# Designs tried in a protein design chat: VHH binders against o75319. Part 264

Target 1, 181 residues: o75319
Amino acid sequence: GNHIPERWKDYLPVGQRMPGTRFIAFKVPLQKSFEKKLAPEECFSPLDLFNKIREQNEELGLIIDLTYTQRYYKPEDLPETVPYLKIFTVGHQVPDDETIFKFKHAVNGFLKENKDNDKLIGVHCTHGLNRTGYLICRYLIDVEGVRPDDAIELFNRCRGHCLERQNYIEDLQNGPIRKNW

## First folded at step 17 (VHH; framework vhh_h_nbbcii10_fgla)

Design z130
Fold by ESMFold2-Fast, scan of step 17:
Formats: sequence, structure tokens, C-alpha cells
Structure z130 (fold): chain B 181 residues (1-181), chain A 125 residues (1-125)
Amino acid sequence: as target 1 above (181 residues)
Amino acid sequence: QVQLVESGGGLVQPGGSLRLSCAASGFTFSYDRSYALGWFRQAPGQGLEAVAAISGSGGSTYYADSVKGRFTISRDNSKNTLYLQMNSLRAEDTAVYYCAAKFPWYDSAEEYDYWGQGTLVTVSS
């Protein structure tokens, strides 16, 4: 229904752009039907997302939605000029290789098509933290050659919250590099 | 704190039966009825599929069309355990089965917050 995701209010709506990258992370926007359960300062609709990113002097060129649900907002709630990609990921489990490949392919495609601008890739799951942070860090480690601890620290600093799931952190630090795509 | 541990998977012949169990810790079924519980499965090379769910109040159940009439979800509050009784098993039921929980129970059935490690069910002669 119209119930707020657990712990959603505990997290900042939008992080900062990760320097040296095109990534920005945020928690899931909630469509207007959720606003009756929120104080005005707690609201974070799709419109609020774009307003907050504009306030940082940034512009979204792609949204990657990692939630396993369609209930929080619909693609139709977003501006038609911003591409939307859904990659269904289950919470708590480390994303599988197919999911990692889909994410990498989408990021690489966006970067190739947006060489002449500075538009951002917005990535979110429910809280914009664990699944979001894992896939962004996985991309930085596997594709950009960033050291795992540096990728995690960069994400944590820019998101304003630290990755919480030890299994995700362990996979990033000690897991295999996925470069078979 | 919430943990879910599945058991009961294994090899079974077509037409056979299995009962999967999910032991929950970090909350109690009788006290914390606000948790919704469900079973999901993932077949080799396929995406995750919702199989069955039971509401936090215990009365309402959901079943995927592919398993209606064959599978039954239930709970035992005294054992803090969720069950999936699987009858008339088919080769197409071969998958890793996951126990999942969400809080509060009225949140979307498509997004669960807590997951078990999974248990393999293979239906083959």
C-alpha cells in the first residue's frame, strides 16, 4: 500500500555527486499518495529529488532504480527527458553477476552517449545505501580500478551514511573482480 | 538482529512432497505479528519469483498461480517457524527457496527486508 518503507526517514534524501565520477545516490522517492503520512520536511517526491539535485547545481541524465518493487513511484512520475532503468534487486543479498553486468552495461552506455555533457547517473534502492553503494563501488573497483576501501570511503562520504551490510562490504573488499563482460 | 534460516530442501521425485521450514530469530511470531512472511524461489538461470506469503495477522495468504492447490504456507508460533508444504512437485519447481520477512507487514509484498540463505529443492528422477 501507501506505507513508508522501514527506516526510510532515518536517511538523508540525496547525497552529493561522487567526485571524479558521474554518480549520485539517493533514497527512493515516494509519490504523492505517501505524503499524508509525512511531515512537510520529510517529503521526498520525484519532484523533490529533481529540486534537490538542481540545488546542488547538478542535472540527472539517468535514473537506475534498484528496488524490487514498483509501489513507491512510477516512471511516469519522472520527467520524460530523463531515462529510467529498472534493475530488480533483492535486499540483503549481494547482487548476482547478471545484475552487476546489467548495471555496468547501463553505466558504460550512458557515459558513451553523454561525453559532451556533465549529467549524472542517479542510483537508488529503498534507502540509497546498501544495494546502491554496493553496485556503485563494484563499478568503481572493477571498471575504474579504484581500491575497494577508497571506493567505499568515497561512497560513504558522499552519501552521508556508511554502508551497513557486512556481507556487501566483505564482497567488495575480498570478493572477485567481475571483468568477464 | 532478525535472522531467517531455511531447511528441508533436497532431492525428490516428480509427484513427491517436501516441507520447507524457516526458523526465525530476532522477533517472535506471536508477539511481533507486524512482520509479514513469505517464500520466494529462484530457478537456475531465472529471476526471483514470489511463491507464497502469509500476513502478520496470520489469516491472509497469497499464492503464485503456478503453485495454487499444490503448496500451502503456514506458521507455528510456538516454534517461531514458517513452513511451506509442497505437494505434487514438478521438475519446474526445481529452485533455491528463500524465506523472507518484512516489517511492517502492510508494506509492499514485492519488497521484503530480511532474507534467509536459501535451501535447494531438486525435483528429478
Scores: ipSAE 0.000, ipTM 0.139, lowest interface PAE 18.5, mean pLDDT 84

Design z131
Fold by ESMFold2-Fast, scan of step 17:
Structure z131 (fold): chain B 181 residues (1-181), chain A 125 residues (1-125)
Amino acid sequence: as target 1 above (181 residues)
Amino acid sequence: QVQLVESGGGLVQPGGSLRLSCAASGFTFSYDRSYALGWFRQAPGQGLEAVAAISGSGGSTYYADSVKGRFTISRDNSKNTLYLQMNSLRAEDTAVYYCAAKYSWLDTYSGYDYWGQGTLVTVSS
């Protein structure tokens, strides 16, 4: 349907680039059909996403969509020059090892193909917070060797909202390193 | 589950044309640009040979030297279907043609995870 996701209006549309990385997080863009239920200042379409990224003097090279639905926007709403990857991820539960592996594989491949530019990997779920923050932090911890608390703090600061799900936070802080590539 | 079903094979004379189709289920081309797709073939008594591949975005295509200029790979997101247009067919193109998919838009040549059952193409008089 055209129903706005619960609490979607409570979150900033786009965070800032996470310094020292190629990541930027945002909430799900909503296609034109949702705009009837939004004030002009609340609209956040795929076009609005790219405008906000450009306002930060950044450029997207990949979008990773972690939502468990395809109702919010379609890949054809995105520029042809920007690859789109869908990883269906259920909310509330810590993502499984297969999901973590797919995310890491996509990020590593993008970085290898984009050594000569500074394009960003855009990651979103519905709110751009819990699933998004978990997978970005998991990558930083497991692949880049970042300390868990530092990864979480970096994500929270740059997203402008703190990770909310305690089970996600606890897995990042105390869970095992996943070596799945 | 990802499933691929090939069609369009048959008997054709040298110099003729065929279009192979691969109907995909378990993922959607317009939403899942993460799946790279390819065509492979196996001639009688030969090993499996990569023929053509297309990235998940459709922006990159790859062809074996033996088919460059004669074959064209394409995808139709609205029909969830991969195509191989084969022109100027030769006797040496006789093979079972397989559609294949992999979860990765970044590498279109190797590591294919999902395969169709194949469709026979015979080029002879």
Scores: ipSAE 0.000, ipTM 0.129, lowest interface PAE 16.6, mean pLDDT 84

Design z132
Fold by ESMFold2-Fast, scan of step 17:
Structure z132 (fold): chain B 181 residues (1-181), chain A 125 residues (1-125)
Amino acid sequence: as target 1 above (181 residues)
Amino acid sequence: QVQLVESGGGLVQPGGSLRLSCAASGFTFSYDRSYALGWFRQAPGQGLEAVAAISGSGGSTYYADSVKGRFTISRDNSKNTLYLQMNSLRAEDTAVYYCATKYPWLDSSGEFDYWGQGTLVTVSS
């Protein structure tokens, strides 16, 4: 399975840091074996990810991988200095409470241990949009008290693409706050 | 609308057998190799685990090491149904089992993106 993810080329590789937060969102990097199916300007390897983050004068301190596969790249393809966390999430469905709490716990742990630096939490699913945007916005709403529409607008602007799944948007706007973990 | 409906779960004693079925509606199983069908499970207090997968053509199968030799995945395209035959069941096989597919017209990324609601399997004496 060296097949490029569907619609992957339709999305910008990396968004901008979300101001007032430690979050940056991006689409899944593809290991070198995928490059034969891509033009040079379409390539987005793990190395390309780190180069693009550096070009923004930012530094990654954690990567949270929300994909349900290990097909696209391996943790070993990342610099050993950057922690990697896998949270398996399924597409189309709003993430369950267990998944939401795992994400929140990981973010809170990172922030507690990185108070003395300004390193970013990089979050991706396959397109870096729906699952990624949902979990980041859910964190901002539930933990940081951001208004749902403000969280969604901030994510959309910084990612450069709007959340597409209406069920995710409706859960963020009207769903319950998830408080226990 | 695309729907996957699991059935066949229930209570079984260790060493027993169950056959899970996944009936698809709203689309027909294809012979295209880009199609994938699979079974996933989530045990109490654990993350989601891939159990078995079968290609659209039926020519390639995958099994998790924990189930190799005990479980068999198969499909019947004429019935639009995916099966998981589970033999020599163990207490650690207790989980909710999900049927999932990757369908080419969805904006999925090579992952299994369309999921059923799940069926509970409990292995207990």
Scores: ipSAE 0.000, ipTM 0.173, lowest interface PAE 12.4, mean pLDDT 83

Design z133
Fold by ESMFold2-Fast, scan of step 17:
Structure z133 (fold): chain B 181 residues (1-181), chain A 125 residues (1-125)
Amino acid sequence: as target 1 above (181 residues)
Amino acid sequence: QVQLVESGGGLVQPGGSLRLSCAASGFTFSYDRSYALGWFRQAPGQGLEAVAAISGSGGSTYYADSVKGRFTISRDNSKNTLYLQMNSLRAEDTAVYYCAARYTWLEGPTEYDYWGQGTLVTVSS
């Protein structure tokens, strides 16, 4: 059968838009086949994601999926109007420079194409926390010049959960700025 | 480097109580809540048995049927310590008790298993 990701229930489904940015973070949506293993109040399908975003008076323009698997949901489970980008990342390790570059390129491309609207970039890994928070904060620090502690605080507050991986936090605070990616 | 060190074992009479502690170093419970923690035991001549487990947040617990209602697992993230409160001890609870940390599949498919060296609990008159 379909196994629910470990600790997935411990996290809020979706955070709030990060003010001053186009980012919103959430945990991985689970397709219909997982619902047999979940109580109604625990369900968080792709449809539930879009409903929760609308409840915040926001609209998704792009989803960036950072998980190392396709088993949780398929791009076909999303509205055809919302672009989907897969960037395969392995958890636990700080994402490599190629992964950071791909993320920055996707974000910059979206922002260039969406100058005339206020649509959001939705970013998720399995829990929408460590890989998700790292890449969003890395973008804010390296591209937008935000101070590392300010980026981390903003992400933590808006996600409703604090970044948990000390190696990710250390890299954001004291690691090199990845410029010219 | 990651280490787990158990303490609190000893000799106790049937019906007595003991509290085991497991001090963790090399990772922090407060910053890496993704570590699931558990107690395992190995009785003389038996295989390793899961006793109790607690999630990274402390919100979910598991107990083996043999200890349910008698043992309580808890964690103190500020002290980086895992506990097992053992009440109403029986002769069959005699074993070496190990604490273990397993990194959850929280952010990927990688799993880590760290084990302490064990602490002996003897329940005897």
Scores: ipSAE 0.000, ipTM 0.131, lowest interface PAE 14.3, mean pLDDT 83

Design z134
Fold by ESMFold2-Fast, scan of step 17:
Structure z134 (fold): chain B 181 residues (1-181), chain A 125 residues (1-125)
Amino acid sequence: as target 1 above (181 residues)
Amino acid sequence: QVQLVESGGGLVQPGGSLRLSCAASGFTFSYDRSYALGWFRQAPGQGLEAVAAISGSGGSTYYADSVKGRFTISRDNSKNTLYLQMNSLRAEDTAVYYCAAEYRWLDSPSDYDYWGQGTLVTVSS
């Protein structure tokens, strides 16, 4: 089946651009087959994602999908003009060093190739919160030198929801800096 | 075919300790990229509550605030077994405890693929 992810309706579809960065976070878009379980105002398809980004006067240049599933939507549901990158991550678990490296490498590559524009890196997991917030904050801390508490506050404010998983928060605040990019 | 079997439940007085075990068959624990494993509980007349989870590598753990500092989750991949060490037990810990495995690595307890039958823990004098 095409069951709606647990608590998915509880979260704002798209956050705001994180000032001083190229990041924007959102929850997973759901393809048309899920719309039978949703009221019209609850729908958040790939098309709805791009409409909401445009409403903020922003433009996506890359989508990084952190889910460990392909059941919610397919890359073919996205505009051909926007690159899609899948990085499989496990829920509830702090991402491993290899996953962190892949995320940092993708972000650094995008920024290098997009110096002359203001396009955003869209990042999502299922809720656009724990795995998404962890990897964005990890990048800001390790690569940009942002203080952990400042990175977390910036993400929470812009996403409109606070990071929920204590193990993720603890790793960001007290874990080692990973120089694996 | 995947099967999870819990054991170690029973009657214990407040302040006591119990160790729960979950024996897995039909799949093998491995150090890297194996099943994420967790413990859930359901108290009489209540809904299902997540208690603790451990990653395939054992490098990441989660604990509910109600049990943090009292419970410890661990796994022994060589014995294909998951454990929950429960210390300083309270009356509110009385519940049926379930072992669950998450093969697809999703965010939610409802996304766990395999569940045991449960083991009863009663904390009472």
Scores: ipSAE 0.000, ipTM 0.150, lowest interface PAE 10.9, mean pLDDT 83

Design z135
Fold by ESMFold2-Fast, scan of step 17:
Structure z135 (fold): chain B 181 residues (1-181), chain A 125 residues (1-125)
Amino acid sequence: as target 1 above (181 residues)
Amino acid sequence: QVQLVESGGGLVQPGGSLRLSCAASGFTFSYDRSYALGWFRQAPGQGLEAVAAISGSGGSTYYADSVKGRFTISRDNSKNTLYLQMNSLRAEDTAVYYCAAKYPFLDESSAYDYWGQGTLVTVSS
């Protein structure tokens, strides 16, 4: 319904850019209809997202939305100049190979088309933590050859919150590399 | 892939006890506190009735008035399993019992998103 997602207030709205990458992670923005349930300092609308990115002297070039719902905000609430990609990803379970492939393909396409700028790929799920952190770390491990513990540490530090789901962490550390790219 | 599998149902005499189990896969109880779990039942010719629920995050429990003082909901994090201890069973408790889970990421309504296949409990002499 129009209720605030469980634990959404527990997390920082936006992390920092992950150094050496084009990634920035954040929690799901909430459209204006949710603001009646939030104190002014708790509000995090699509507009607030872009203001916070700008305050860090960064610019978004792509948003990848991993939530399994469209109730939080509409693509039309985003600037028309920023591409939006929806990848419906179920929470709690490790994303399947098709989802991982779609994510890798979108990231690679963005990087190829944005070689001459420094625009960021913004990635979010509901909390901007477990699904978001898994897919970003999976990309760094599988495509960029980063060691799993280094990828996880980098994400945790830049997001400001540690990946919480043990099954996700276990898959990143000990699971197979998906050579689907 | 998220799945819930009930077990422990069967035939029991009035006044007896049964313990139902719900084995969860695809998520973990101890790690993910953002879920909610519950037991529902459907008696022959009747609608679905909520029996008990437990929150992963708040440690709060709910019981239907018809079962308060007789049933206890609990979880075992090491086994990733939800339980329903049913004591002082009555003929009226005869039903198919369902385990259900509610996830914030899939909860686009106030309803439970994942359901088990059900386990039959028959209370009869």
Scores: ipSAE 0.008, ipTM 0.167, lowest interface PAE 9.3, mean pLDDT 85

Design z136
Fold by ESMFold2-Fast, scan of step 17:
Structure z136 (fold): chain B 181 residues (1-181), chain A 125 residues (1-125)
Amino acid sequence: as target 1 above (181 residues)
Amino acid sequence: QVQLVESGGGLVQPGGSLRLSCAASGFTFSYDRSYALGWFRQAPGQGLEAVAAISGSGGSTYYADSVKGRFTISRDNSKNTLYLQMNSLRAEDTAVYYCAAKYPWLSDEGRYDYWGQGTLVTVSS
């Protein structure tokens, strides 16, 4: 439907850039049709996203959308200069290997093509927390060799909210490394 | 297990060139902006001097006024190696050159936490 996602208002719109990485996480932007149900200070449109990132003196070079729906906003609502990638990811379950590999390949491709600039990879699901945090941490652990607890702490601190799903946390801490780049 | 190993030092005449390399192991340069990478030097009887630095992203560089226009810092993420291209060398560039890395997961702001053992550069006729 056209309802505001549950608990969406409980989360900060956009986190801080994760130091040592090209990642920034945020909750799903909502197109103008949702603004009828929001106070002005609660609005977080695609335009608001770009304004908030500019206020941090950062620039987006890629958006990875992990939501399982297309109802929140359209790619056409984003600046044409910023690539958009949709990876349909079901919530609640640890993302499967195909999803993890698609995410890693997208990140690696972006970094290869953007080694001469400082543009960020923006990653979001509905709340910008569990699926988002899992895939970012999985990348840092599997590709960059970061200790799981350090990756999780860094994500939690920069996002401003802690990963909530215990199965995601346990997979990051104790699960197998997925070596497909 | 974090190690930095310098190479490429040696004897060179004034006006000559040298390229220093710093091979890193135990961590990667590739996407980690938390690495601030730099070159420092210490001339005989002098203190440690910052020469050049490159941000973890590779987007920003710093050079000491004494080397600006003559030295170029660069990195190759695929080889996990930092370079210092030294042109138009002068007698006052004679020093032991150190590669250094700052890793924010393990350190406070402004501090370099990992250092190589140094490589000697002698500029003399």
Scores: ipSAE 0.000, ipTM 0.088, lowest interface PAE 21.6, mean pLDDT 83

Design z137
Fold by ESMFold2-Fast, scan of step 17:
Structure z137 (fold): chain B 181 residues (1-181), chain A 125 residues (1-125)
Amino acid sequence: as target 1 above (181 residues)
Amino acid sequence: QVQLVESGGGLVQPGGSLRLSCAASGFTFSYDRSYALGWFRQAPGQGLEAVAAISGSGGSTYYADSVKGRFTISRDNSKNTLYLQMNSLRAEDTAVYYCAAKYPWELPSSEYDYWGQGTLVTVSS
């Protein structure tokens, strides 16, 4: 029934905050019903997510969920005080301009409303790597003017895993800037 | 940017052999280990059937029961080319053969992201 996503166990649950930004990346949390298929050290529920971020002396102010499914956990599994945004993205292809615009708008809105605190924007897809890394790096490149290679290195280092998808890497390095002003 | 181009199709007699080639561009077999590469076929009036697949690392392979022991999938990283060696061909193997790539690696899977144009294989007496 509650099948663990392919390769999900291969990735660290939560990365570190990306210095100079408000971003933190992680893999998809799995609701309690998945725990019967996991060893205790493999469990990563929504509660575990908040515990691990707290252990880093950080606090989540927004979660952006990039998965194309709602089967892994539900917004109701999160604290009522933390905003949750669902942006449905399919894997494998570079996110379209509408998706990129929605992501940028959400990030900009959060930053504007949270000027007086240091709360983080948590971003995840299934593994917290390819779609997650692409959109975070795209934001840093297009909005903050970071060099593509520097954005990718920063994400890879802080996530603890390197972006795997060559088409995403190529789009970040050589693709057009998406100006959705 | 990812492009797959098949070659090697043609007319062959039952019991004969044929080797299909798929030249890949837009990604490199030696560097990009996350792609699954495969061969699919579609016979006249039939649906698409998975024939064989190989991981980007070459460590894992899949074969349909209908071709096990007769077909061999392989790759040459220096030429960036995927091969399907077809032996002991039967009339039932007549189909358009497609080269396909899936990212990330996952077997078995019917969902592939990139497809070639197809090459016709006719097995006829």
Scores: ipSAE 0.000, ipTM 0.097, lowest interface PAE 19.2, mean pLDDT 83

Design z138
Fold by ESMFold2-Fast, scan of step 17:
Structure z138 (fold): chain B 181 residues (1-181), chain A 125 residues (1-125)
Amino acid sequence: as target 1 above (181 residues)
Amino acid sequence: QVQLVESGGGLVQPGGSLRLSCAASGFTFSYDRSYALGWFRQAPGQGLEAVAAISGSGGSTYYADSVKGRFTISRDNSKNTLYLQMNSLRAEDTAVYYCAAKIPWYDLPSEYDYWGQGTLVTVSS
């Protein structure tokens, strides 16, 4: 179906850039076919995403889509100039090591290629919260050496919503650092 | 991890048609628009020639002047497969055809260019 994702309306469309990083998190944009189910103030299309990023005086250089579906929008709905990477990530479960590896490699590659600019890495799942927050925090902890509680606090503050899944939080705080990724 | 396997080559008469397939593993076509996929060929005694290319999103295509209007590049995201439909084949199209993928700089950063093993297309009466 084309029904609105459960609780999607409960979350802010887009957070703020996480200071000291190139990350910005947001909820999944919804293509035009979903607008029949939304009031004008609830609409958040791919176009709306780029408008909101520009309103913050930021620019997207990469979108990482963590949803386990293609039904919400198509890559063709994004500007051709912005790379789009799909990493299928199942909700509820802590992302596996292969998923974490792919995310870390995408981020590292982006940072190497974009040394001459300040473009952002946009990351989203359905709500832009649990899978999104986990992978961003996992990167900060494992690659940048940020303390787990500091990474989580930074994400929560900038996203405007707190990570909800206890198993994700526990893995971030007490799980192994995956240094071979 | 990344592999490309071509199939569909063979002997065909001038004016005939062939469809080449390239099965990809280790990455997903439809979900990474920064991937570039294409077909290249090498005729006997000649250098490598770009034939056709399609962006990872499928939004942009390129064709060499020698094949424009005769060949069509496409992909089937459900099968993770790249195709080259070759119509109105000429003797000059005889070559080994290679499938190639340009892995984006941020995905698999150690792997910029991947090539299949090639499939032979012979156009002869």
Scores: ipSAE 0.000, ipTM 0.212, lowest interface PAE 16.0, mean pLDDT 84

Design z139
Fold by ESMFold2-Fast, scan of step 17:
Structure z139 (fold): chain B 181 residues (1-181), chain A 126 residues (1-126)
Amino acid sequence: as target 1 above (181 residues)
Amino acid sequence: QVQLVESGGGLVQPGGSLRLSCAASGFTFSYDRSYALGWFRQAPGQGLEAVAAISGSGGSTYYADSVKGRFTISRDNSKNTLYLQMNSLRAEDTAVYYCAAKYPWLDSRSGEYDYWGQGTLVTVSS
């Protein structure tokens, strides 16, 4: 379908860069076919995403798409200079270890190859909140050694919305560290 | 997890043809433009040599001078599979061929790829 995702309009399109990291979170961009159901000020296309990032004096170097669907926009709608990675992540459930490790490897690879620039890793799911916040926080905790509560607070503040799923929060605070084998 | 599984290797006569396949899992070719995909080979007692590479969008290809005009790299997004069509094979093409993925695609020609297949042996001999 062409229907707007539930509660999509309730969330800010793009958060702010998370200080001390290369992460920025946003909600899913919607291709032109969705715009007939949106007021001009509600539109958030792939083009709008890049405009809003530029307005913050930032530049995207990578987009990680965590949605379990391909209906919202096509990678062809993105500039060819910006890598796009799809990690199919089921909503509602804590992401499995395979998904977590894929995310970590993608982030580590980007950072290794972009040490000479300040480009950002853009991460989104449908709302840019629960799956997005979980994987970013999981990376900060497991790889960067950030305390769980600090990672969550930093994400919430920069995204402008608090993580909503209690099972995600519980796993971040009390779950095991997922180390590479 | 990103996994690459190769097939199609074997024994072939000089001047013959062979098609290698690399089935990818853990990412989707149609939507993962960030990956560069390539073929490398290692002849007995030698180091790795880049053979061919294709960008995540499929718009750019690279070929080693030794294989230009003989080998063709391609991808089938519907099958999530990378191919190497090898024509006019020579004894010097004898090697283990590896499928590899680099994330992100920034230098598809380098040997610093992140994910590697198991390798498939190609022997060109009369």
Scores: ipSAE 0.000, ipTM 0.146, lowest interface PAE 17.2, mean pLDDT 84

Design z14
Fold by ESMFold2-Fast, scan of step 17:
Structure z14 (fold): chain B 181 residues (1-181), chain A 125 residues (1-125)
Amino acid sequence: as target 1 above (181 residues)
Amino acid sequence: QVQLVESGGGLVQPGGSLRLSCAASGFPFSYDRSYALGWFRQAPGQGLEAVAAISGSGGSTYYADSVKGRFTISRDNSKNTLYLQMNSLRAEDTAVYYCAAKYPWLDSRSEYDYWGQGTLVTVSS
């Protein structure tokens, strides 16, 4: 169905680029069929996403979609020039090692292919907060060597909302580094 | 333009304490989000030595082995000020102390881009 996700309206559509990284986080865009349930100022379509990114003088080079559904928008709703990657993740659960590996591999591949530009990696789940923040912070901790508290604070500031799920925060602060084989 | 201004240097007896401050201004990006800050020193006739560093969030600190347990780096993001509390000072701590800022703090290949003019610390009887 065309039901708006729980609390989706409570979150800013798009955060700011995370300084020192190529990451930008946002909540899930909703295709035009959802707009009948939204006020004009609440609309956040795939087109609105790209307009908001351009307003920040940034450009998306990759979208990583972490939702466990295709009902909110379709890859075909995105510009053909922007690669789209789907990594199915369930809410409430800390992503498993396979999911973490897929995310890291995608990010590393993008960075290697995009050394000559400054395009961003856009990451979203439903709210662009818990799964999104976890995977971005996990990448920064495991690959870039950032301290967990620093990664979390940077994400929270740039997203404009703090990570909410204690199991995700606990894993980032005290969990093992996931070494990809 | 980014400006860093050190203060608090002076003459102190061995075993004494000093607190250095670095007032920061002109940052094009958020002071508490984008920049790592550090203290460096240069003793007479010696090269530049890293003393202490603090991450953008303040969650990570670094100390040179020569100052661990004696010096404490801290930042007050509401005042855009970096501090170095120096305790149990030794004659070998005599140096010009420089405040420095690095952008972006997460880029491990970034060098410190912004430097103060330095403040002299002399430890002698």
Scores: ipSAE 0.000, ipTM 0.154, lowest interface PAE 13.3, mean pLDDT 85

